# Designs tried in a protein design chat: VHH binders against Programmed cell death protein 10 homolog (ccm-3). Part 4

Target 1, 215 residues: Programmed cell death protein 10 homolog (ccm-3), of Caenorhabditis elegans (q17958)
Amino acid sequence: MNEEGGYLGAMTYQCLYSPVMEKIKQQHRDDPRASLALNKLHTALTTCEQASPSFLYDFTKVLLDDSELSVNLQESYLRMHDTSPTNDLIVSGYEQNADYKELTKRAIELRRVLSRVPEEMSDRHAFLETIKLIASSIKKLLEAINAVYRIVPLTAQPAVEKRKREFVHYSKRFSNTLKTYFKDQNANQVSVSANQLVFQTTMIVRTINEKLRRG

## First folded at step 6 (VHH)

Design s46 (from b5 with S107N P112E; framework vhh_vobarilizumab_d1)
Fold by ESMFold2-Fast, scan of step 6:
Structure s46 (fold): chain B 215 residues (1-215), chain A 125 residues (1-125)
Amino acid sequence: as target 1 above (215 residues)
Amino acid sequence: EVQLVESGGGLVQPGGSLRLSCAASGFTFDSYAMAWYRQAPGKGRELVAGISSGGDTSYADSVKGRFTISRDNAKNTLYLQMNSLRPEDTAVYYCAAYGSEIDLYFNYMTGEDYWGQGTLVTVSS
């Protein structure tokens, strides 16, 4: 349960606040005072994400509730992955390495197909086709992770293996949530487990980048 | 006792046809998703075709347009009609059952509920 709060904060930062801050900074790049204020705000947001798990999610939810906007944040986060920047899935310095490039490609593909879940859930046949694509995408990403495991430094292998086990765990949770959905329907739990899968793709690539940068 | 019994395998010439059958017993067949797998000499098992409890079908790219999966719920039997057979279709063909269509889609991590013993298909001149 506590770990669920952690991914919500990270996802809210990555899907909403970070991309918005970069766009606003770019719009005000020629204004030194605005640039300084925006950099301070961006630093504060990253500090909140790290120090207080789920704070940004809770804050955003309260804002939406108080504004009387009826928004499902879990579904909104999934939809955002259809067009969101994918630079967080790039293995820095290894963009032309075949195995790291394949990992990035498969992670992006999984994010894109998961983004379709909220739209497709209302049509059983369309949703089943989407589920087939998700299952295929997860398998391809697992194959890419296995290939990367074989080429990373020996010192990085335990961390990659841990992230792979977590990804498998959340993939199994997702499949079980789908089985429950078709028996005793709960659409929100499907969106929650899909977002947890998206977060795991981010954690795999982030861990690889951290291990490669630290030597 | 759950059982899946395959039949219909044999020797056939390239371009020929075979129909495989899988007789199921010991479970509520019409509620299960069903699949055909094959294992060629020196290779791992691969999913050939799947069919949901509702009759929706899926095929591996290597067999699309040539193979047809079907089911007869009244007879608790799964079929695979194989047309335009090629030497590379030579394999032991296995019937598999899944309590959920989702488990069929995630077969690489969930496993199959039940397997048959297999039936050999040899395609040679």
Scores: ipSAE 0.573, ipTM 0.756, lowest interface PAE 1.1, mean pLDDT 85

Design s48 (from b5 with G99E Y108F; framework vhh_vobarilizumab_d1)
Fold by ESMFold2-Fast, scan of step 6:
Structure s48 (fold): chain B 215 residues (1-215), chain A 125 residues (1-125)
Amino acid sequence: as target 1 above (215 residues)
Amino acid sequence: EVQLVESGGGLVQPGGSLRLSCAASGFTFDSYAMAWYRQAPGKGRELVAGISSGGDTSYADSVKGRFTISRDNAKNTLYLQMNSLRPEDTAVYYCAAYESEIDLYFSFMTGPDYWGQGTLVTVSS
């Protein structure tokens, strides 16, 4: 049900459903029934996702397929990270702390450079320059994670270390996918691997926020 | 302090051989990826060969089949065996060290954490 990294439902909600529901709410802001309906829809979708992991992704894919729309969801999600809100990468209550602020900055930078991948892939030389920026951004984010590990409460350190190991794992997978791409030109796997990396930036900050929260 | 000290450079005839050594100190050598770079007069530094902490190797197309990179973790030493040398191999050769936390491909793109001072290799008749 879940593909590797468990990113499908989270990406579908964040990149597609949440922005759409906010836009519809804004268009109907003078209608309280619309806000109530959207809240009920949100609850129903999250309940379905909890009962069947990847439900939102599968539902959306079937909907697009049945509509005969030529949409690549992986590429679309990736492109959306260029301008999407980054409030999910903020460490709540610690926005002015230098180490947590640096973590947020580096996570945003990695999301934005990864979002350029679909557009840059058609030009080999431009894509190689983008890959260099991605590699640099990954290294800087790892440095920021290491700095945060030193300052989080001792009880949070095992969770942060686990997320760091997962981030390194998906970074290596992305590197291997790029090497394979230059041989076979399978662009879709690059988008999949890039989205998994984007999801890891979300999971790192989410885990830190959960561990710093007192309930 | 972290130090990388190259040796083995010199003047050699075309078709000859040289072995470069890089003595590393001040860090956990066996955990780091290592590389040899070279810089010819008027050009930027280019990657010649790399070796991961696990022993995986990578070579520039211009040196494949002629150069061999190796490491001795017990001696904290990196080597470059250069065979069938050509005039275009004339350059200052630099030892470089990378944290091997990412893979070799990404490490080479981010640049090394430490550099040696270089050793001159001149291939001339």
Scores: ipSAE 0.176, ipTM 0.552, lowest interface PAE 3.2, mean pLDDT 84

Design s49 (from b5 with Y105W; framework vhh_vobarilizumab_d1)
Fold by ESMFold2-Fast, scan of step 6:
Structure s49 (fold): chain B 215 residues (1-215), chain A 125 residues (1-125)
Amino acid sequence: as target 1 above (215 residues)
Amino acid sequence: EVQLVESGGGLVQPGGSLRLSCAASGFTFDSYAMAWYRQAPGKGRELVAGISSGGDTSYADSVKGRFTISRDNAKNTLYLQMNSLRPEDTAVYYCAAYGSEIDLWFSYMTGPDYWGQGTLVTVSS
């Protein structure tokens, strides 16, 4: 299910719409009419996300293009991972399990270090240090995935293995994108590749949560 | 369990030769990049030679033309042929493995996945 286009709606929902809707709901929690309207809007947005994952991205893109605001969505999404909620990376019901806690910790660490890329890529020395941290974080997360694979139910193992292979694939794409960046200075492609890698970490934990809920 | 077991170390006179072996077990050897590191007393570990899963080799400038790295995938064994040995080659030599799971460029940045326990090579009169 992971396609280059398929992650855009999910990332737009996760980075923009979900946090915004939660914040607005909190601001209007004591207003029954606003609360009801916001719940209907939230339901409509999640329905659109499920029926057509690209809708939210396309809608946001058109809004920004029509506003004449010079906004790089890929770079903005990547920066947002520094402060976005990390509850999506928690293995529900297994908060005390050492292997699942390690998986969550390493996924959060990778998300945070990737979020630093847009700010640090203009300084070659700082960027090379960040790349070393990213490489280390990828390796640690992969080790955590391998540990979790050994403890998940046998019925869940094929799904975890598939997500691991996808994560490895996107980490190699990210490496190749960095190599070409040092030749062609195409910063936007680095942000795209980094966001794809962040999305893979989310999919790994989501898949584990889904399989554990099935018993 | 992953294990890397080095052998072939010993005392040799300057100008002499030694062949180191590293027996690997517990992983898919032919899919891994392999390397030899060395550590002289009081110094950090230095990469001396590397070999990819496809057989491409690389060497540190200090050993180019004198050392040859090779692998036998059928035997799960890594080799280092050391010729024209010098006193400065005195070190503990470590076998190392790089998993194919991450990109090789990232692997070089993060260091090896597995280490052997080392074998001592002493070059003196």
Scores: ipSAE 0.372, ipTM 0.660, lowest interface PAE 1.7, mean pLDDT 85

Design s51 (from b5 with E101D F106L; framework vhh_vobarilizumab_d1)
Fold by ESMFold2-Fast, scan of step 6:
Parts: sequence; structure tokens; C-alpha cells
Structure s51 (fold): chain B 215 residues (1-215), chain A 125 residues (1-125)
Amino acid sequence: as target 1 above (215 residues)
Amino acid sequence: EVQLVESGGGLVQPGGSLRLSCAASGFTFDSYAMAWYRQAPGKGRELVAGISSGGDTSYADSVKGRFTISRDNAKNTLYLQMNSLRPEDTAVYYCAAYGSDIDLYLSYMTGPDYWGQGTLVTVSS
């Protein structure tokens, strides 16, 4: 079964498979056969994920279970966002535009501060300070989305508006898991909602890139 | 320029009622979360009630069941209906605006973007 918001496959790809494939491709950049094989692997994984949503997540979970490694995937994905590549948050071809650059900056900031949640949860005072930083980062990203909405082509505005509403929805969900956590200490649901919120930042930028692509 | 103008304050007897209004201009009111704060003499500014752009409301424990926050997006106006007033409710009441569409719980952690000048409410015999 998939979690609400469809983030499982995307997070598994972003945190585990994409960084590994990029490093291997870089190490074998002078080998055309290796490059072709890596492109085929990428296509195969993407095809499997599209045909069976959450395939990459399910595959990884089974692999970890069979290896007898005790890993919390939600917490691990969240921690990986502290150092993961941020090229997926760049508005391609518009890197020098002030509003699109601000959107990228705020999306990266939110991803980084959310990555601190698993580490900070064990200290109530530190966690409350981190929550304040998360709230501030969400507010700044919403301001950046609103600025971008005003400058995108009219044909793109409905899609941006939809992604903004989804982001607001998942921000409220995150807020609710925080309130619940302070009552019942269900740390895993905080990590789940944080990952969903990270995924929404990716979806916003992806949607903008799709609407702005030429050709 | 952004302006928040409060009105409706005054002197009222304990147990009485007042309705405060906040007229907003210079921003897209319907996309902003709004709140009422109050400041009693010698005390810090405290949150009384908040309302999201979507109409979700929250209240301080001291005013629950007595105060009602509401908004009229067509008139760019925020309201606070105050019933069963107590001497402890004596304060300057401030209208405040938060960032666009931010969750109300999270917005309280960042603080408001804009403040009104305040309206005095005195509850005295």
C-alpha cells in the first residue's frame, strides 16, 4: 500500500538510486558501454516505477528486510536530504531570474531544515527551535511560490496554483502530526509527513519546469 | 501600502459585549491568515484568536467560548465578537496579518507580517 501523496518511489529514487547512478556514471564517463548500460538501468527503474507505483520503495524494503538490516526508511530518506543534490529544485533555463532563483533557494532551505527532524526530535527544546525554523521556511517558500505565480505564463498559472494548494495541504498535515507527536510520541508519522512535504517542494519545481520547457 | 485599521474599542461593563473590526488594505486579504492580539498594561503582546485564509479558527484558552473571530473577504474586514467580557480582558487589541495561506499553527511560530495600530478595550465597573 502507498502512503498519501505518492512520495515513496520518488524519495527512494532521489535519495538512493539517483545519487549512486550519477557517481557510477561519473566514474565511467569515458566508457561508452557503461554509459549505455546505466541509461538502460535508469529507463528500466523508471518504467517499473510508472507501471507499479512504489516499486522502488518496495524493492528497497524487501532488500533491507532480506539482509536483516534494521533501517527506518522514512528517517533515512529525511536525513539524506541534508546533503543530497539539489539539481531537481533548479528551474532550468531560468537560473538567473530573481523569482525562480528565490523559489529554488527557499525549496532547498525547507528540504535541509526538514532533514534535521529525526536528529532533533530527541531533545524537546532543540526540536521546538527546529519547528520554528521549519515554519519560517514554509512561509518563505509560500511567498516565493506566490511571486513565481505572478510571472509564469498564463497557461501555467492553474498548474502552479494546484501545486501551491497541495503544498499548503501537506503543510497542514505536517502541523497535525507535530501536534499528535507531542501527545503520543509517534515519531514515525512526523518523518512520514516531513517526507511528504519534501516531495511537494519537488513537485512544485517539476511542474514549473514542465510548463516552461521549450520543444 | 499595507494598512490594518482597528475600530470598535471602548469602555464596557463586566459581562458586556463588544465587536471589533479590522479594515485591511494594500494586500490580497483573502489569501492571508489573520489574527487578533492584545496587550494589557505592563505585559507583552499575546495571541487571542486566529483565522486562516480557509476559515479554520483557533483561540487562546482564556477566551474560548466567549470570543468569536470571523472574516468577510468581500469587504476585506476581520472581526472579533467579544461576549461575557471580564476586567482581565482590558487591553489594546491589535489586528495582525500573516503570510499567504500558511497553516495557522505554523504562522504563530513565525510572527505576523503586518500589524494594526490597536484599539483600546476597557472593561470596568
Scores: ipSAE 0.127, ipTM 0.523, lowest interface PAE 3.7, mean pLDDT 84

Design s52 (from b5 with F106W; framework vhh_vobarilizumab_d1)
Fold by ESMFold2-Fast, scan of step 6:
Structure s52 (fold): chain B 215 residues (1-215), chain A 125 residues (1-125)
Amino acid sequence: as target 1 above (215 residues)
Amino acid sequence: EVQLVESGGGLVQPGGSLRLSCAASGFTFDSYAMAWYRQAPGKGRELVAGISSGGDTSYADSVKGRFTISRDNAKNTLYLQMNSLRPEDTAVYYCAAYGSEIDLYWSYMTGPDYWGQGTLVTVSS
């Protein structure tokens, strides 16, 4: 994935393709042949996305354009974080560890509160209250990242610190986008910045999983 | 033990100047965003000025151009230089620390982690 701009592919996978694939797998769970074929399709889609980070996003955009549907994908993906699966935020093999469990909890909470942004932007008072909740959620997730940094292997600490710095950077970018929004009312940039922040939560947990898996 | 201790308050005539100091201890000062708040008689606490760990500053419209916030990380000290003081600047001034590494805007939304005891500034003839 493109770490600076790959959030569109990641969001398309997480919000659209992954939930559909899991639901179809569940419907065919008693059919071993169908389950094998679906797992191969899942692997093929993730391989295509890894080789071309925008593949799933580009495919979806072309499909929507050809169907003549007018959809704001960034706003739609942000809304979908209210109900989308959060499997990507689990630290594999450490589901019962208090610090890793707290990291997962805080990342999920940030995704859920960010998903409310598109609906609440139309009411200034409600939106300001949502912004306060977002700020609180960002702070709590940062505290969870700091706690995880203390318990990961020494060899993993530089990677976690890098992801923490990137998360802080995108948090500041989102803050600046909100300040700009109250001046120019560009709602689409708020959704873009919010999705980039959501993607950073994915990158933090993914990096931790990669480092813990390799040693 | 975290402590914020303010000093430099006092009585000053309109148009005068004062410099407030806040001595911080018990935490990694250079990692924290810092702010000055004030509370006038019969009113709530309001944010006056803030400074990030990186040195970026922000000011309330009522003090912009008259007050300057600064920090000395080597001395673990926060400052507020107050010029052209007005009777409406009369208040107890509080030092505040934000443990968040996020920017000043987010820090203000979550509120301070630590408060000082306050120092009284009276502007009158």
Scores: ipSAE 0.017, ipTM 0.352, lowest interface PAE 5.9, mean pLDDT 82

Design s53 (from b5 with L104M T110L; framework vhh_vobarilizumab_d1)
Fold by ESMFold2-Fast, scan of step 6:
Structure s53 (fold): chain B 215 residues (1-215), chain A 125 residues (1-125)
Amino acid sequence: as target 1 above (215 residues)
Amino acid sequence: EVQLVESGGGLVQPGGSLRLSCAASGFTFDSYAMAWYRQAPGKGRELVAGISSGGDTSYADSVKGRFTISRDNAKNTLYLQMNSLRPEDTAVYYCAAYGSEIDMYFSYMLGPDYWGQGTLVTVSS
């Protein structure tokens, strides 16, 4: 089943529109008219998403459905995490701090191992090994979050704790979806819950960055 | 220092009952997920039952409906109530603790952080 909660629009923007717009803008950076038009388009897409949460997801889904293209967006988003830029996982201004570097490293590792899920699901033995790597990566990220909690300003601690609880909740949801998959073979729900877990890594680092800009 | 001490093992006839206890010390028991494992002669260790810090329980298919895992946070003690015992239940039973906040399914994949020394249960006429 489809779930709301803000991740659909955010994932569509981060996985599809933002990387594509940056690449096209780079290709036309020497053309002033094209650069101006592309900046206006990028701003319009961002404005539409802010005014109507999930607009970009809805637009993309309708476009794919109407074009008769057979694309699974949830699986595509997961696969894209293998090579996508990870700038959103960097703690700005603290790139040399050991605990924040560890947080970024573990968040990237979880994103990368989750990206393997769609490919590995077809081979049970390979998939079980991937699940073990996912479990290890989740544990290491939780340890990194706990270390960061100890060093962030006291004013930021409640927000970090809230994001940690949400991450744990979505980790449990992902675990339950995996158990259901081995009984019911519903691959799409695995991709959905994996993307929700990826989004939680983004939310943790975003929250830390927002609070550190205040302190 | 973390310590897990099992007790309650012994010889029992088929169809009988035993209650195992695990006394925990050296850590914040309330925050840890706990489990019972067993190892029969010539076999590897297998998960029997698990309980989260919040009290959610899980059981191996071979013991479901016969065994009950529970915890008493005030006494820092884990229990396993074993009913309708079978010769196949003969094993050394181990208490285990999981220090991570990850789900029990994932914890099973990684293994426990702490182990007890074990208590022998023999089901024989």
Scores: ipSAE 0.219, ipTM 0.538, lowest interface PAE 2.6, mean pLDDT 85

Design s54 (from b5 with S100T L104I; framework vhh_vobarilizumab_d1)
Fold by ESMFold2-Fast, scan of step 6:
Structure s54 (fold): chain B 215 residues (1-215), chain A 125 residues (1-125)
Amino acid sequence: as target 1 above (215 residues)
Amino acid sequence: EVQLVESGGGLVQPGGSLRLSCAASGFTFDSYAMAWYRQAPGKGRELVAGISSGGDTSYADSVKGRFTISRDNAKNTLYLQMNSLRPEDTAVYYCAAYGTEIDIYFSYMTGPDYWGQGTLVTVSS
């Protein structure tokens, strides 16, 4: 899976398709035929995304373009992280472990503060305050990752360290994108960079969950 | 050659005041965000105060209301006015230069572009 291309599919699934599918499934819970059809649709979309990592994003983009709706998907996904479910950030089976619980808390906090970026960008002073909160949140998440690194099985440590390095890389890219924004006012690149950071929080927790299930 | 030279450190009693200066040369001082860091015995370096090229300031919670960061662009000099000094303020104080205000916020990952050699401040009776 291409992490740059893969984050578009993951964001599209988490922000649009998963919440909609769950809501429709709940509305039709007493209809076995509808339940079967919804499960088949879910499987088909997941299969298409695995075969072509940008499929869900490209499909949604074409639908919006054909409908002539003026929607910035990067900005919309970012805004959705304020209220979206955060079950993907839970370390399964370790919800009561202090270090894993802290990791989940800091990952959620980073998603929430990043979701404020599109609204805050229009006010320089407000945006700078939000940037300070983002920087603080990234630092706290890095500290939580370091604590988790010390308690995961030794066989899992190389994978966690790799995810930490990737998170630092995308955090630096975000910082550089902000500096560029104050010169060129390219708001879309800020939203893209912020979504890449959100995806890295997902990748960190997903990697830990994978290693703990078989470690 | 870029240089940051600190001065003004020394021994002071609790409740006293000191003014630190940092003379900058070899770069366009006016365009750079600047900061003061400190390193207490047995601890890592911590950001104390930052100032943007435009004069906007920020402070660590432990020093808010007691310390004031300022700059004189005509003299290429950064200042830290330290009032109501406490024993826990004892540290080597470092002048640091950043390109932008954003760099100060993310300093824990990137660090400053340039560092001074440091000046010792001891707060003791």
Scores: ipSAE 0.584, ipTM 0.758, lowest interface PAE 0.9, mean pLDDT 86

Design s55 (from b5 with Y98W L104A; framework vhh_vobarilizumab_d1)
Fold by ESMFold2-Fast, scan of step 6:
Order: sequence, then C-alpha cells, then structure tokens
Structure s55 (fold): chain B 215 residues (1-215), chain A 125 residues (1-125)
Amino acid sequence: as target 1 above (215 residues)
Amino acid sequence: EVQLVESGGGLVQPGGSLRLSCAASGFTFDSYAMAWYRQAPGKGRELVAGISSGGDTSYADSVKGRFTISRDNAKNTLYLQMNSLRPEDTAVYYCAAWGSEIDAYFSYMTGPDYWGQGTLVTVSS
C-alpha cells in the first residue's frame, strides 16, 4: 500500500479508532469486563501498527470495501478537520506564550482551510480562491515556526528545524499535486497530499511538546 | 527556446520614474503568471510585483502605491511602471514566469520556471 506521504495509520487512529474506542468504552462503562477487553483490543491494534506501518489504514479500507460502502477515507479525514478538537495543536504549559499561541492558531487555520478542499474542488474559481487561502495559511505557519525556533531551547532547535524542512517538503508536494490535478483531474491525490500536510502540522507541535517536556 | 529579455533600466534621480519591459518568447505567454523580482547588493532576490494569467495583481508592501505591473498578451510583454523612486529601490530587476497560477501563490517556497538576465536600476543623485 501507499506509505510515501506520511503516516496513514496515525491519521486513521486519530480520526476513527481513538474516538470510536472512547465512545464504545463509555457505552459499556458499567461493565468492567468490557472495559478490560477494549483495552486489550487497543493494545493489539497498536502492536499491529508498530509491526506493520499503515495496518490500521489497510484494515479499515478492507472493512469498508468488504461492506460495499462507498467511502473515500482521504476526503472523510479532511472533512473531519473542520470541526474536530484541536487540543493536539496546543503547546502544553505554554498556552499563554505569544509565539506558541501563534503557532497553534496558524496550525488550526491551515487544518480548517484544507478541510474545505473536497467540497471546493468541483468549482474551478472557488477552488483557486481556496488554494490562494491555503498558500497564505502555509506561509503564515512557516513564519510562526521560524518565530518558535528562536525561543525553544537550543537542544530542541535541530528537531524543530527537521520538522520545518519536512513541512516545507510536503507543502511543495501539495503545490505540485495541485498543478497535476488541473491537468489530469485526479482528485484523490489532492486529498492524500492535503492530509499529509495536516499530519505534518501535528508532528511539528508534537515534537515541540516532547522536547519541552525533556528539557 | 524560452527567453525573457528585460529593458528600460538605467540611472534615475530620487523621485523619478522608469518603465521596465520584459519581452517573452518560446512559450504561451498568456497562460503564464508573470512577476518582477529585484536583488540589491548583498541581499537575496525578493518578489516585487506579480500578475496572474487572468490579470490579478499583487505587490510587496515596500512598493505598493508606487509601482504598477501590467501585461500585453498581444505583444508577449510584461511591464513594471516605477514611480516615486527611492535610493532603496536600487537593484537588478528580473523578469520571471510561472507555468501555473499555483506556483505564483506558493512563490515564497519555490522559484519561477523561467528567469530573465536582469536589468540594473540605480536611483541616486
């Protein structure tokens, strides 16, 4: 399967499995046996993902295909980012710091404008306006990353720079995918590339949180 | 062979005006987004003004209200009208082309497909 553009399993876990497992656990909160079984299932799925990257995505896709459900997972993940919780984009312990707050704000804005892609693609003029907003949002997030780089501990700077380079790489890939789309109309590849960008914003904030907790 | 040839540069007094031209050949000019960049001594190239294939324009804050970018698709020519010139406008000015509007939107990450050789503009007394 396709692992090229980042972590399909991580997105599948965040968008589908984590919310579903929590909801089912709540439905069975009065049954300790069910709670233990669900914890074992979670561990098993996590172990499978570690042993075979993208297992959760592949498993989900097979389930949907075998059920004859016409679901585009890439488009569904993008749409979910319009209203999903944004607590994963908060720099814990630094919520009042202006630079970290700006980083969170710009990451949320990019996530939300990218969520509009599946709905806007059918109208060329609307889609070009959305692309213009996406490009502006990416630029603002890059500026926020540069500001954060200056204030993180020196020991954290190499990790932040690595994440910035990856974000730029996937942003360039997204731009190239858009150019290809206007020639070949391959909508699915645009959704894939947009989700890769969303994942990179998550990885930037996660890396910062990890480095700040170790310092 | 794709070519972008700039002209119109020269020496001008502060407060003066210059009009730069860029003659394009070897590609479908009217389908390309076009821009003017400049490079001052000791500095990197910076985007000054851009124009889409559809005629939408954008400007750097430092030149907004003083410079006007325009295109003549019949002549395959890009223009930059520079008014109220300042010493800090002294630079080599480059014509640039993108095969797609998309590249123009993301110009801060990637360079254009084609570059001219540049034309020197000196603003001094």
Scores: ipSAE 0.494, ipTM 0.748, lowest interface PAE 0.9, mean pLDDT 85

Design s56 (from b5 with L104Y G111N; framework vhh_vobarilizumab_d1)
Fold by ESMFold2-Fast, scan of step 6:
Structure s56 (fold): chain B 215 residues (1-215), chain A 125 residues (1-125)
Amino acid sequence: as target 1 above (215 residues)
Amino acid sequence: EVQLVESGGGLVQPGGSLRLSCAASGFTFDSYAMAWYRQAPGKGRELVAGISSGGDTSYADSVKGRFTISRDNAKNTLYLQMNSLRPEDTAVYYCAAYGSEIDYYFSYMTNPDYWGQGTLVTVSS
């Protein structure tokens, strides 16, 4: 049920800024002054993502417009999920718990298969096979969410159930977008709805981590 | 033993109405999404109408406004009310059950877990 503006900042951070900052930090690891400045910048960007939803997306959009670069951000973010860090999908302190580990595994698998959508759309047979894999991956993640619901503290169960319902809602929305695509060939909305599904995987794990830290 | 038994098919004139029933047994009906498919002579099976375990309905564009899908969980029965029937509605109508709501949402790419044997509907003058 998250509004479209809310996920854009998170996707911009996770796909563009976080990986770039880590690479630049690594390149300057032997320079203490540069390392300190880069850590401050990274923290500032993370704070902006949290304090102002869509800020990083809006900032990036202005930069691309000013530079006259022709980039489809929705498609680019989706493609980047194939190799982007997945530490946001780990349930901190419970990495060895079988149910939480399964949740992380299934969330990563869904993120990876969704990342293939832009590339596979040009080949009808490959795209149909990818859709079957997406449906299977959604189902497996839903089963993992149900298993986690049974083991989280009772105080956390309402929040997990809410995130589960939102995930199912966005899964239905994604399927409807695909049905529309087969009729009108509008590829952009497919990338938008796929990124919204990716964001739901982030929100599920984030909510669980928040409830477990407070419980 | 899972069973889906359709009834209510027959011969009707254009503009007429028919009500199809599907009696389900051998599984937890309330937990399943249900659907009606049809297969016209020389064509593949197409989804006509669907209903989720929660009661949300969907219809093919060709039947919107004319067909109504409904379920009675107390009787483990699925219904299809067909109004303003046309010759192109002539087909064998199949009841289908989905154990996963996700498979139901992706019904254009997934298969039902269970199928009925079908009931023939003929719309002819």
Scores: ipSAE 0.573, ipTM 0.789, lowest interface PAE 1.3, mean pLDDT 86

Design s59 (from b5 with A97R G99P; framework vhh_vobarilizumab_d1)
Fold by ESMFold2-Fast, scan of step 6:
Structure s59 (fold): chain B 215 residues (1-215), chain A 125 residues (1-125)
Amino acid sequence: as target 1 above (215 residues)
Amino acid sequence: EVQLVESGGGLVQPGGSLRLSCAASGFTFDSYAMAWYRQAPGKGRELVAGISSGGDTSYADSVKGRFTISRDNAKNTLYLQMNSLRPEDTAVYYCARYPSEIDLYFSYMTGPDYWGQGTLVTVSS
């Protein structure tokens, strides 16, 4: 496996395969035979993600290498967050709750500002302004997580606190990567760290959804 | 209710020392980055020193080697030890809290959300 922070397979599924499958299913919704085959394929992809999370990432990398396309997957995943569906950031059954809505809003905003990083890095002034926006977005999401912590059941609080600490850890890692970037110009490590931070938004909301469903 | 209360300011001669304290209440002190700012007459507030929740410190070039920021999380207190004071250090010194548990670099970009009332430091002969 080749997973940095455990996110490569999840990001590949979320940014690439899931949106494509949904679009293809919609195109063929009036064809029962195609719908059945597509559901079977979607189930197979989901099973692959669960059994071998790095498989979809490795498969995608081989496809890009074999096609002789010069594509940086880390930068591509970041750019995709500008327009990709954000349904994974919704707290199911609590869409009208102000604190959970705020959490979703701030997580989406962080993903979108991070998506601008690859394009903005070439202009120092533009990038510094983007960093200010990222810092502000991280602050607002952290405040939203704190608000959610206060309203979740007591039994859920330890799990939310753990996810909050992980988010803070990856935020600090991203900050340190930025400081190093201004010294060594290693753009790829910035993209890696940014994607890890995006994955933390998924893990926070996923954990909250799991704890609220009472499994 | 968040409260930041500074103390320790006063009149001191050039070359002297002062220790400022900031008593914090109404929040989980050890989770927040904190800072000292100062404002001289006719000037804006400038960052003097910052300290993260983890204890990492940062200083303005004008005070490096002379000032030391520290915190006592058990006492919910922030400190600024000021040595080798100069007339240009004359200012009202403000204790400040940053709005999140993010590191100092990001905290500086977002700015503080709460300020103390300030304590006057006058350096003159």
Scores: ipSAE 0.045, ipTM 0.460, lowest interface PAE 4.1, mean pLDDT 84

